# Designs tried in a protein design chat: VH-VL binders against Translation machinery-associated protein 16 homolog. Part 3

Target 1, 180 residues: Translation machinery-associated protein 16 homolog, of Drosophila melanogaster (Fruit fly) (q9vxy4)
Amino acid sequence: MTNLRKELEKCKHPNSRKTKALGKKARRQNNKHKVRLGHAIKSNITGEKLSWFLGQIDEGRTEPLRPQELEDLIELYFTRFDEELEQINLKQSIGKHRANQHAARKDVITMTLEKERNEFRTGGLELMNLCDPLKLKMLRDWDGSALSVQHLKLDLVSYNMLQRLKEQSKKKETSEQMET

## First folded at step 1 (VH-VL)

Design e4 (framework fv_ersodetug)
Fold by ESMFold2-Fast, scan of step 1:
Structure e4 (fold): chain C 180 residues (1-180), chain A 121 residues (1-121), chain B 112 residues (1-112)
Amino acid sequence: as target 1 above (180 residues)
Amino acid sequence: EVQLVETGGGVVQPGRSLRLSCAASGFTFSNYGMHWVRQAPGKGLEWYAVISYDGSNKYYADSVKGRFTISRDNSKNTLYLQMNSLRAEDTAVYYCARDSLEWFYYGMDVWGQGTTVTVSS
Amino acid sequence: DVVMTQSPLSLSVTLGQPASISCRSSQSLEYSDGNTYLNWFQQRPGQSPRRLLYKVSNRDSGVPDRFSGSGSGTDFTLKISRVEADDVGVYYCMQGSHWPYTFGQGTKLEIK
């Protein structure tokens, strides 16, 4: 039995502050369920994103991506809606009476891309750092299911993070070349 | 498309038990909170029990608490009401109803046809 | 519990004329999320209840535009702009803002 259920069962006064407080708890509980569903939907989206990146990497490759390669893939990821946008533009030019349906979808795509580009530019896009061999192996071992996305340790991959990794790689190469 | 069908009503003597069932179809049953509402002959609607989408939370009207038990089987898309220690005052049409928003509770949008329970000596 | 009080309890209307039903709650139905969970139901003779309106003024699918709802806080109104023969029945308000859910006592609508 949950504590919320027990508290709800004890409420017996029509105008009591306890009834109002229990109402707030019930609303919070309903919001928690929606948040959980929102996380499940986000897991599906994240799973789709990870599957897209995995599909872009050669099946036989086990070495980690170079920072430039991951940057290039993220930029390519931002073009994934190009074909759909082309079709929307074509349909809008042919049939005026269906412009509203296609306009809504185009707006969603535009907002999504703006959000993702801004995330990449600032705090990081939620992904996996495929420049880490452990992360690439984890992605390779993933069963492709949204249900198991929670078991993957995600990273925030930002443009600045990738620039720092490039600089570290250059410094390491220089140090190795200068060794006796 | 979306529908609820109640079964299990009948004529029963005071002090006995009945189990009502409500079969759901045309929607994702496991995403919705479910209610039982009754209506005595010639009287208004009275809410008396709710169960959350996953069965973890239940709440009852004081008049039936301890006597009635609400439950659900999401694998069968079915809602249940176990009615014990029946009294003449429990005579009513019993409706099952779906709350109108997945995972939220603010009002019933789909109702069954009702099943009649008559408690008489 | 929140007490829901309807008036009138019975109403006789000439076909084609408007009808108005009031519903008053013992406490405010505005919830912390800014929504007011006041519903209106219609029950025709021998039929199950059917929801007409939710969140005060929003019509359910298939409900004619002659049905409208208004109000805030504790005072709410259901209006039928032009009563038709099929409108005969009992109308109930119901609040979903507070536990337990509670109904008004019902208003019976008859044609003169």
Scores: ipSAE 0.000, ipTM 0.434, lowest interface PAE 21.7, mean pLDDT 80

Design e5 (framework fv_ersodetug)
Fold by ESMFold2-Fast, scan of step 1:
Structure e5 (fold): chain C 180 residues (1-180), chain A 121 residues (1-121), chain B 112 residues (1-112)
Amino acid sequence: as target 1 above (180 residues)
Amino acid sequence: EVQLVETGGGVVQPGRSLRLSCAASGFTFSTYAMHWVRQAPGKGLEWYAVISYDGSDKYYADSVKGRFTISRDNSKNTLYLQMNSLRAEDTAVYYCAKDIGYSEYYYMDVWGQGTTVTVSS
Amino acid sequence: DVVMTQSPLSLSVTLGQPASISCRSSQSLVYSDGNTYLNWFQQRPGQSPRRLLYKVSDRDSGVPDRFSGSGSGTDFTLKISRVEADDVGVYYCMQGTHWPYTFGQGTKLEIK
């Protein structure tokens, strides 16, 4: 037995019921592939984000996502705090000290979502382009550790990028139909 | 409304064992990772253990690996620390702290009042 | 491990005067997402730590405006614009960018 990296036990950090379910699925997939998808400790929001997306993709799927599918997953990602926000709203009427505690958490969630939505609308959300089969394979091969996130080549995924990919796919299909 | 209450501290002789508890209330305990942090007399804060929401994953500081075991019972909303082979250097106030996992801004946002462990001959 | 170094170790300030506490990390705390995960905690005598600031400069709910944070990369500062009696205690910086999480050694704030 050693106190070195090889004895490290990874953390799982579900924040809501939905996120917990996603974490369980990701973990089951990784256990089959000799790698845990588990969530790194809380300093690594990028690793948790990547684990969330991996958890949404069928374990048997090797085909890249269609641009609309990735867009739909990003919109779903923006709803990951919905259950927690509903609970906060219920608790806010209980009392001043309790309301203040939950209000702080609600403010942070709101700011986080606003930042992420703005990034997606403008320069791109820091993620991986899962419409690329190589990127999907890289994500599946990732060990789920925050420590190894820096070794992944991330992409900026924006709304406009996905719209361009949809248009390219549509033009390709039209061209192929005309050549029948 | 979130509260954490640590118990189980006391005076214990070197080489013996002690079990600390942290009772959680006011939040859905089973959905959050939990931390143990200690503070030696007159010294600073030192992180030493974390446990995932379901208890399946744990990480320890090198100074306590093999001697301390973190665990939890979600049905009782309680976090535990089993401390074996205690040394004089383990004398500290032990705090439990809540970690929300997917939001860095909530990291250790709620702490318990602490429980004192004194390892003395 | 990332070493967090605070200075001064103790600071005595006259009521109503400003106070400044420095925190330096042995490695950059900028994460790949562009955020810097540097927190500040306050511990009053006999009490548990309370988070004051997160992401260098964002103030936690209920924390007075007189507390502010600044810095980037490896050098960070906590400022109190006008010290009040209730500010007596020990202040800690903490990094959450790198494993394991590490705290500064603490700065004791006293009133002259």
Scores: ipSAE 0.000, ipTM 0.420, lowest interface PAE 18.1, mean pLDDT 77

Design e6 (framework fv_ersodetug)
Fold by ESMFold2-Fast, scan of step 1:
Structure e6 (fold): chain C 180 residues (1-180), chain A 123 residues (1-123), chain B 112 residues (1-112)
Amino acid sequence: as target 1 above (180 residues)
Amino acid sequence: EVQLVETGGGVVQPGRSLRLSCAASGFTFSSYAMHWVRQAPGKGLEWYAVISYDGSNKYYADSVKGRFTISRDNSKNTLYLQMNSLRAEDTAVYYCARGPYDILTDYYGMDVWGQGTTVTVSS
Amino acid sequence: DVVMTQSPLSLSVTLGQPASISCRSSQSLLYSDGNTYLNWFQQRPGQSPRRLLYKVSNRDSGVPDRFSGSGSGTDFTLKISRVEADDVGVYYCMQGTDWPYTFGQGTKLEIK
């Protein structure tokens, strides 16, 4: 990496052409780094989410999830902060710590959960459709690294999508019953 | 995209003041505690200040108490560091970083950092 | 304040060889909830710090498995099982057990 900040510190004339050029180059480098950081943060969050779901599925299971099972896992995912919220509430109740520190964390968790629930109720939570056997296989073949999350084709999993899959599954079961 | 952008750095003479800004985007700024961390040339990371989500609580490292003031404007999604009576030893890259801050949830703190803004104090 | 001390201050490692960085705290980092809030950060040249590990040994998603953390009480270690070129930079430990937050002085990792 270029040592732009150190070079800029050597320039004592803020209006010199060299100082301006180094400042522009540093801004370009910072903008590129911010884009990379944003993508890395998103990949890290997505990787953690996918790892959480994979961790809830028996490692020997090759059958795709039923739509109700995936719905149940998504609801369970929304409870992942319950233990932390309980600890925050306990600390607030004993009055020994600054309430504002715990309130900030509680607010973040609450807003995160509200956002995720809204996404699930509307356009879909960014995940993989684990009701698809190919998607489950892709998730199992994933190395668990956030760096390789970009190679996974994500899906928007919504409540309505899962209800449609349940209806399709019901029709298929009815057809199988008629065959016997 | 979650982003933090520091501005306000530059070359200043000893005894002058500077106000650094950190513009937040892509997240609910008003829900997070925010930190300032500094790095002098060739030296390590040093935490200096934190401000609670609503601005009601502030904490400082002993080395900057009385000279630096942390503040925020949640309506503008912006964090500030007011630096008064600047000295040569204040020369550093200044980073803002996102909390929440809580001893029980420290691993969720300082998970997002800005790219820093350089402050050079020289005569 | 809790003082964090790292050792060594710098080390040079041949590509593919292991590296170890030690971190010592002036007080136990075991919190009353049974957790130890010791974090490790990496700073590559010209870049902002990136968190690698939290609560001693837990890797952030996307952090390669060649990075591992261990320790308890006042003595902690960051290990890189096989160093790669992208690992060049400065590594910092940080404690969140007691207020204020404090960093170690940093360990510079170079390739030679």
Scores: ipSAE 0.000, ipTM 0.398, lowest interface PAE 15.9, mean pLDDT 79

Design e7 (framework fv_ersodetug)
Fold by ESMFold2-Fast, scan of step 1:
Structure e7 (fold): chain C 180 residues (1-180), chain A 119 residues (1-119), chain B 112 residues (1-112)
Amino acid sequence: as target 1 above (180 residues)
Amino acid sequence: EVQLVETGGGVVQPGRSLRLSCAASGFTFSDYGMHWVRQAPGKGLEWYAVIWYDGSNKYYADSVKGRFTISRDNSKNTLYLQMNSLRAEDTAVYYCAKDWGELYGMDVWGQGTTVTVSS
Amino acid sequence: DVVMTQSPLSLSVTLGQPASISCRSSQSLVYTDGNTYLNWFQQRPGQSPRRLLYKVSNRDSGVPDRFSGSGSGTDFTLKISRVEADDVGVYYCMQATHWPLTFGQGTKLEIK
């Protein structure tokens, strides 16, 4: 914007014009790619999770999930990386140089699973309570777009929450049996 | 592959001079700015000087300004630090470092050369 | 000069546990080009420093994904997700946004 700013910028760059230009181009491309990838990941993480769960439920089903069914799906969700982890482990056993290329991905998967398992054990995973018929309908009406995820009312689904729902279901069954 | 090797360190009395050299290999030396960083015994890293890729510009930390002179010979792939009027507080391991990565990032470092100023 | 302050000055970590190192600058490190020139270095005992991260969060070639960087403006963090024996050493943050270039005082990482 001003000659002064341009002079200050020039004082900052001890590298040649060619390497400076190449560095800027490489950094811009790398940053643009990482920003795009990061934004795509952030915008789609919840959408991918919800799509995974929706894919596990029969299209014709309108009845809400039983608490045990949702718990079973969450446990299955935690195994979604098993095939990839097995392949990474095989590659790590084949060659030292190839193993190093996959170590970062294995670490990301491990951290992700540890975080998710801990969330489920404590405060709850951020998804939808599919034991609620209204929540299941909302998920089915969703267009699959990450942008539309903001319109979905997410819930924290924890192991303890599901145990409470199981007890409520058991109590209801007992009450109905006693009345009839 | 990319390597920096410092030489010229030693034991010297206060008020004397020393010249350090840094031999570069494995990259196009004339395309990169070069830095000198020092580390006093048991202390942290401290930046002291930089020289542009063509020698056209130089900057120094205030503590060495006027006493130290950074220079380079691109035909020999060598960086220099001329140290005059040495003081006890100049005692340190001196590292040369290559600029670039993300500007002033010092992505490649030498193994260091020790300068001890004692009477 | 921009003052870089690291915390803690030292920490002892059990193998496999996470470690976190904080770095705070006395001034914003956002340069006029929109980039934040905050670097992290590792120095193992008896060895030269090596750069781990540049521009806050970008890993150098060969640096494991266990090392991650985050932060903006004046507050930055280096995290090691699962500490390994080879991680023993002193860690330094360094700002390159303002002249002169300045390092934090260093954080020593030891294994229990």
Scores: ipSAE 0.000, ipTM 0.435, lowest interface PAE 11.6, mean pLDDT 80

Design e8 (framework fv_ersodetug)
Fold by ESMFold2-Fast, scan of step 1:
Structure e8 (fold): chain C 180 residues (1-180), chain A 122 residues (1-122), chain B 112 residues (1-112)
Amino acid sequence: as target 1 above (180 residues)
Amino acid sequence: EVQLVETGGGVVQPGRSLRLSCAASGFTFSSYGMHWVRQAPGKGLEWYAVISYDGSETYYADSVKGRFTISRDNSKNTLYLQMNSLRAEDTAVYYCARDQYEDYYYYGMDVWGQGTTVTVSS
Amino acid sequence: DVVMTQSPLSLSVTLGQPASISCRSSQSLVYSDGNTYLNWFQQRPGQSPRRLLYKVSNRDSGVPDRFSGSGSGTDFTLKISRVEADDVGVYYCMQGTHWPITFGQGTKLEIK
């Protein structure tokens, strides 16, 4: 099994149930309790995202990611539901009466991916700038707990931010070449 | 009475092609997903292909991807398996099986044909 | 792929005595809908497979009640309470929870 598949199983199975349970509790509690549970849900989602990215990076690597590498990982992250979507599509199509049986889960996945792609395209996906060696070290030192997510200083990583970093890298290479 | 009858098997040389048919009767064929399962001589059962009720979706085991094509003609109540680039390892009895109506294909195969024998030899 | 391991590979039983066949999966067979898609099949010599049980313990129509299934997660058992002559054949477990669909290697039941 791949790292992607292992993370997808965590997101889909145990973490999905936990998130749903917290959402139901928030709806039934008073405003102070709902606010507290909302923060917990967000931290769990962010923690799963950060764990996914950490799982894609070799444990021995201490050098920061190149901007293209981080862009490639974000695009790979957007494919994390591909296997589940393929299974849902087959299940919906296998028998005539099954066409809409998995529509709700498919809709949730579709909306999640559309939201994340739009965030990356516009203001930035809430993540960490792994092109910064200090940020990579912070992520490696993280204990993997949703509770500890608040100790991590997150960044908004956008497509445009990564393009700017690529241009900066190209200028640096050109300067080094000219100084030879 | 629900029945599935496979035909098209025979002896064929390596590298050649063969097409199997599975004729369905006694149920609304167009409402069911269909599977192909094979069994090599003296060996166990091996699943390798499924097709949706309307033919729009297919899924294969890695061992046959690119060589075998599952298809169906709902107007003729018939399932097909096109087998290309045949190898000695493809020698087996080939069974078609109906997916259970009220459940996922993951649920199981409730009706099976009698099988048709494919022998790939020089 | 999910590996399905059956034990024993063969067993010989006296008529009227009980028989038990084990099936172990390399991964949990509980699906996201809470169901366990573990099936048992019987194949008599020279015949096509016949499904005996689905979702661990549910008998197909026409299957005698002397056949029963039990288990959860990764460990499953097929029991025949009193073996009859017609039970000779090979028994297969099959999982439908994970892609691709996989079968156990089979258990041959003979009368001694």
Scores: ipSAE 0.000, ipTM 0.468, lowest interface PAE 16.1, mean pLDDT 81

Design e9 (framework fv_ersodetug)
Fold by ESMFold2-Fast, scan of step 1:
Structure e9 (fold): chain C 180 residues (1-180), chain A 120 residues (1-120), chain B 112 residues (1-112)
Amino acid sequence: as target 1 above (180 residues)
Amino acid sequence: EVQLVETGGGVVQPGRSLRLSCAASGFTFSHYGMHWVRQAPGKGLEWYAVISYDGSNKYYADSVKGRFTISRDNSKNTLYLQMNSLRAEDTAVYYCAKSPDYLYYGMDVWGQGTTVTVSS
Amino acid sequence: DVVMTQSPLSLSVTLGQPASISCRSSQSLVDSDGNTYLNWFQQRPGQSPRRLLYEVSNRDSGVPDRFSGSGSGTDFTLKISRVEADDVGVYYCMQGTHYPYTFGQGTKLEIK
């Protein structure tokens, strides 16, 4: 979903054949994600999450993310269902038969986002600390398979953890300025 | 209640122009793509134009390219069709129709139609 | 352009009997997203078209369950299990998978 969503956001001329085709591909990836979530074990969910983050980082980039960059990506991750929610809302305004089917999906999305936001606010969202260059390399070397998720060493990334990393970066900057 | 009301049809001589309007109510007009479909007397339905929710993209059937122009005014909840260089073959009932979503997979709501007769 | 061919072009049915209309496309209607954008419309005499079915088999709001749709790829069928007087009209299939969008030529349903 990540690479296709990124391309779709950059696409000018909505409803052109290219934009429409990218929109259809994004819907297909999202439907695949829904199926995996509906019957999935934890590793499938984690694999899709890690794939989303990998897709948001330029494939040529090897330098680690700054703490603010990772925080921005997590906030963007919480908007990953915005397009689907808008489509559900549009269909609910015009078709009762189809709207009933989508109401259950809307509830699942809402509960998922509330859970994830709470995790990020408290103990940490389960992913990888991409501010660590070794963790970024491990993620890039991953084959994208849910079966291989067990080979990755995951981290709990919380809002407070990222704020501490920002403070640590400022202290390091200050000490370097004092040395020179 | 979702409604589309077409106006602007009439009897016109070949080579002249007409502008059709379609007034939308009962839904958020600016969120949906809009279509024009025509039906010649005793014939079937023929799709010929679509416009995106924001008016930035338009697509036409080859039979009307260069002669017909689709446009919309979201502030007025109105769809338009400018028809130039009219021919006898353009005689038909003209329907406006709403896309079911922003990705254009058919028409879920139709207007009552407005009749255009091109006659000498 | 995708050509949509309906069969028969007309049929006469006794009240309470079933009716079946076929629709064939010149190329597959399966989109790159895996969905099939095949619609069915009903047009009663002197009235505007009304959508009956979308994505092959899904009924629109207010459409009775005696209307059903089936098919895949290039071959599709609209079935009315028990024809009623209000079913008189012309039925059209329509594809929304490929530009330009195209309709079948229509099938006229009459009561005997």
Scores: ipSAE 0.000, ipTM 0.441, lowest interface PAE 20.0, mean pLDDT 80

Design f1 (framework fv_fasinumab)
Fold by ESMFold2-Fast, scan of step 1:
Structure f1 (fold): chain C 180 residues (1-180), chain A 121 residues (1-121), chain B 107 residues (1-107)
Amino acid sequence: as target 1 above (180 residues)
Amino acid sequence: QVQLVQSGAEVKKPGASVKVSCKVSGYTLTELSIHWVRQAPGKGLEWMGGFDPEDGETIYAQKFQGRVTMTEDTSTDTAYMELTSLRSEDTAVYYCATDLYYGSGSYFDYWGQGTLVTVSS
Amino acid sequence: DIQMTQSPSSLSASAGDRVTITCRASQGIRNDLGWYQQKPGKAPKRLIYAASSLQSGVPSRFSGSGSGTEFTLTISSLQPEDLASYYCLQHNSYPYTFGQGTKVEIK
């Protein structure tokens, strides 16, 4: 009995070392893939957001947006899911089982909008300050590719930031009028 | 209406292969990715892997040792999971589930009805 | 792999009781956790996403809490239709991993 147990314990040692090494390698590969996938998803989402804003600006316009114009576009951006939500609500009316299936997408939309509105009200929505002519030019020069998003210098655009820019614009207008 | 409809039950001999289908309706495969989860009789849920159609990347759980292949046909909005070299331990209900590509994180929002695969001699 | 441990493995409670199920991750997963209900013979259904957000159409008696490594699913007033197995899922890191499940039965 005792000799058999001792031999069994010896046999497990080399197998344990190899198993641990393979597990560590697999974990590193999986984490690397997960990180790459996460970056790709984030870049795609950011690219879609930037493309939406670019699509709202006249192609011939080169002057920067006024702070109120950017604020208005951000509020409009928060309504981008309105048509989809209306369609989901219509489909939900067909029956309880079907309603629950469509509710998942509605939850995702609601969560996304709540997060974005909170970001805009607090630290800032990750975007570009289109009130800066250099930022607008950078956005127009962008190739629209998610892969190129990392080359853009993004800004945190908050409600308070836009209010500060409005105050600065008023002061500059007043100064220019007084100098004339 | 979004639905995932899976192929019917299969009975296979050890060493054979099985290919389970998952037809998506109400959404397109370009708008979401499909993950596969199995459940052996009386056991819990086990994640097998998932396919991201945007990148063409498929992530498999190591346990299946290259025996699993997950593919998608976007023209018919049908996902497939093929498991080769079947063993009796592969007897399970196989589920497909959605993982939305848009937004933050992963969402297992919708599930297929399940496909029972029985492996017996 | 991230290990997900559920407690208890099974429980029996009376209608109206408050039921708590715990899920522990072997490493930090932020709020990348979902809770799933599986009734006998049926496919799983998501109850909670992002650790604490209630899925639309799911009764308000269900709630989730926690972040990092410790998570809880609570049923504030157990109903007969809640007889099911409950699973947590982490999707913070590949491979995605489920807890072993908790079977809930009504006395």
Scores: ipSAE 0.000, ipTM 0.454, lowest interface PAE 14.0, mean pLDDT 78

Design f10 (framework fv_fasinumab)
Fold by ESMFold2-Fast, scan of step 1:
Structure f10 (fold): chain C 180 residues (1-180), chain A 123 residues (1-123), chain B 107 residues (1-107)
Amino acid sequence: as target 1 above (180 residues)
Amino acid sequence: QVQLVQSGAEVKKPGASVKVSCKVSGYTLTELSIHWVRQAPGKGLEWMGGFDPEDAETIYAQKFQGRVTMTEDTSTDTAYMELTSLRSEDTAVYYCATHYYDSSGYLRAFDIWGQGTLVTVSS
Amino acid sequence: DIQMTQSPSSLSASAGDRVTITCRASQGISNDLGWYQQKPGKAPKRLIYAASSLQSGVPSRFSGSGSGTEFTLTISSLQPEDLASYYCLQHNSYPYTFGQGTKVEIK
């Protein structure tokens, strides 16, 4: 890509026109990287989430999930970092080799889980309603690229939404039983 | 679908230079960085270098430093790798691949690859 | 530089077999390791990132494990389309280094 560090190292005299021009270029490049990282971060959050859920569903299964199954899967999703957190804690107790990098990672995990738990309890997690057979098929047909996530029609899956679906399932079951 | 599309095969004489292009399709070069990896016939993969978005600098493997230059043109979403003073040992398929950090702070190294460009150096 | 050593260099197995490939780093790399599949005449494809996370779109028969210096890639039930070379990559520090590769053939 761009070797801005090497270009800046070639500028020996402070306050030269070349040094100032390269300083502006470096600032523009840094702004481009912040934008690039922001887009990658947002695209990848949803892609990672969808990939995790797809990986938890048997490859041969084509039947949609029951609302309780999806709820259980979302609760399991909130434990996906448990082993990593245990390893981070173990490494921090033994020594500090790259401990600062692991501490930052632990903070990111903690904030992510807190945000996701809150979203599930309130407005809904940005996910797919896997209780819908068309949504399950759409997820299976996805190419797995974070950059293709924008082409998927996502749903907000909340605790209350799943409770409503459970109630609808019970009403349907009761109606079918009464007709026999 | 995001794709990396590379320029076509090249045949060069020892001492010449080659410039391989990698066009980002279905996404923008401003939203990810590109690294270069080569593979000599019948051999394994060898990392050459690429842009590190965290430090905002291009890093080259020591073996290629002084002979390689990696640049990008965001107006055409095309990355370039130029290798000079070619030797027969530089005969290889050259790949470009994506490089970016994800939401968890993990490096997504080489998530998507170009199709490869064969560069043959012969007398 | 960090040396990445893969074992075995090649293997032959039957469809349905469980296959394990090991990658060892000369120094600690945490979980900064990826696994890549390269089919004949094709560009590599990422299978695993962060040592154990399955790349989306990759069949669930592939899995990764390990941290620090010893890592494994497992194919739980080998399929004919899995005929390929497999490479580990450390991206913990520059220069990034690949293992020498493991060639997987089917009997």
Scores: ipSAE 0.000, ipTM 0.470, lowest interface PAE 17.2, mean pLDDT 80

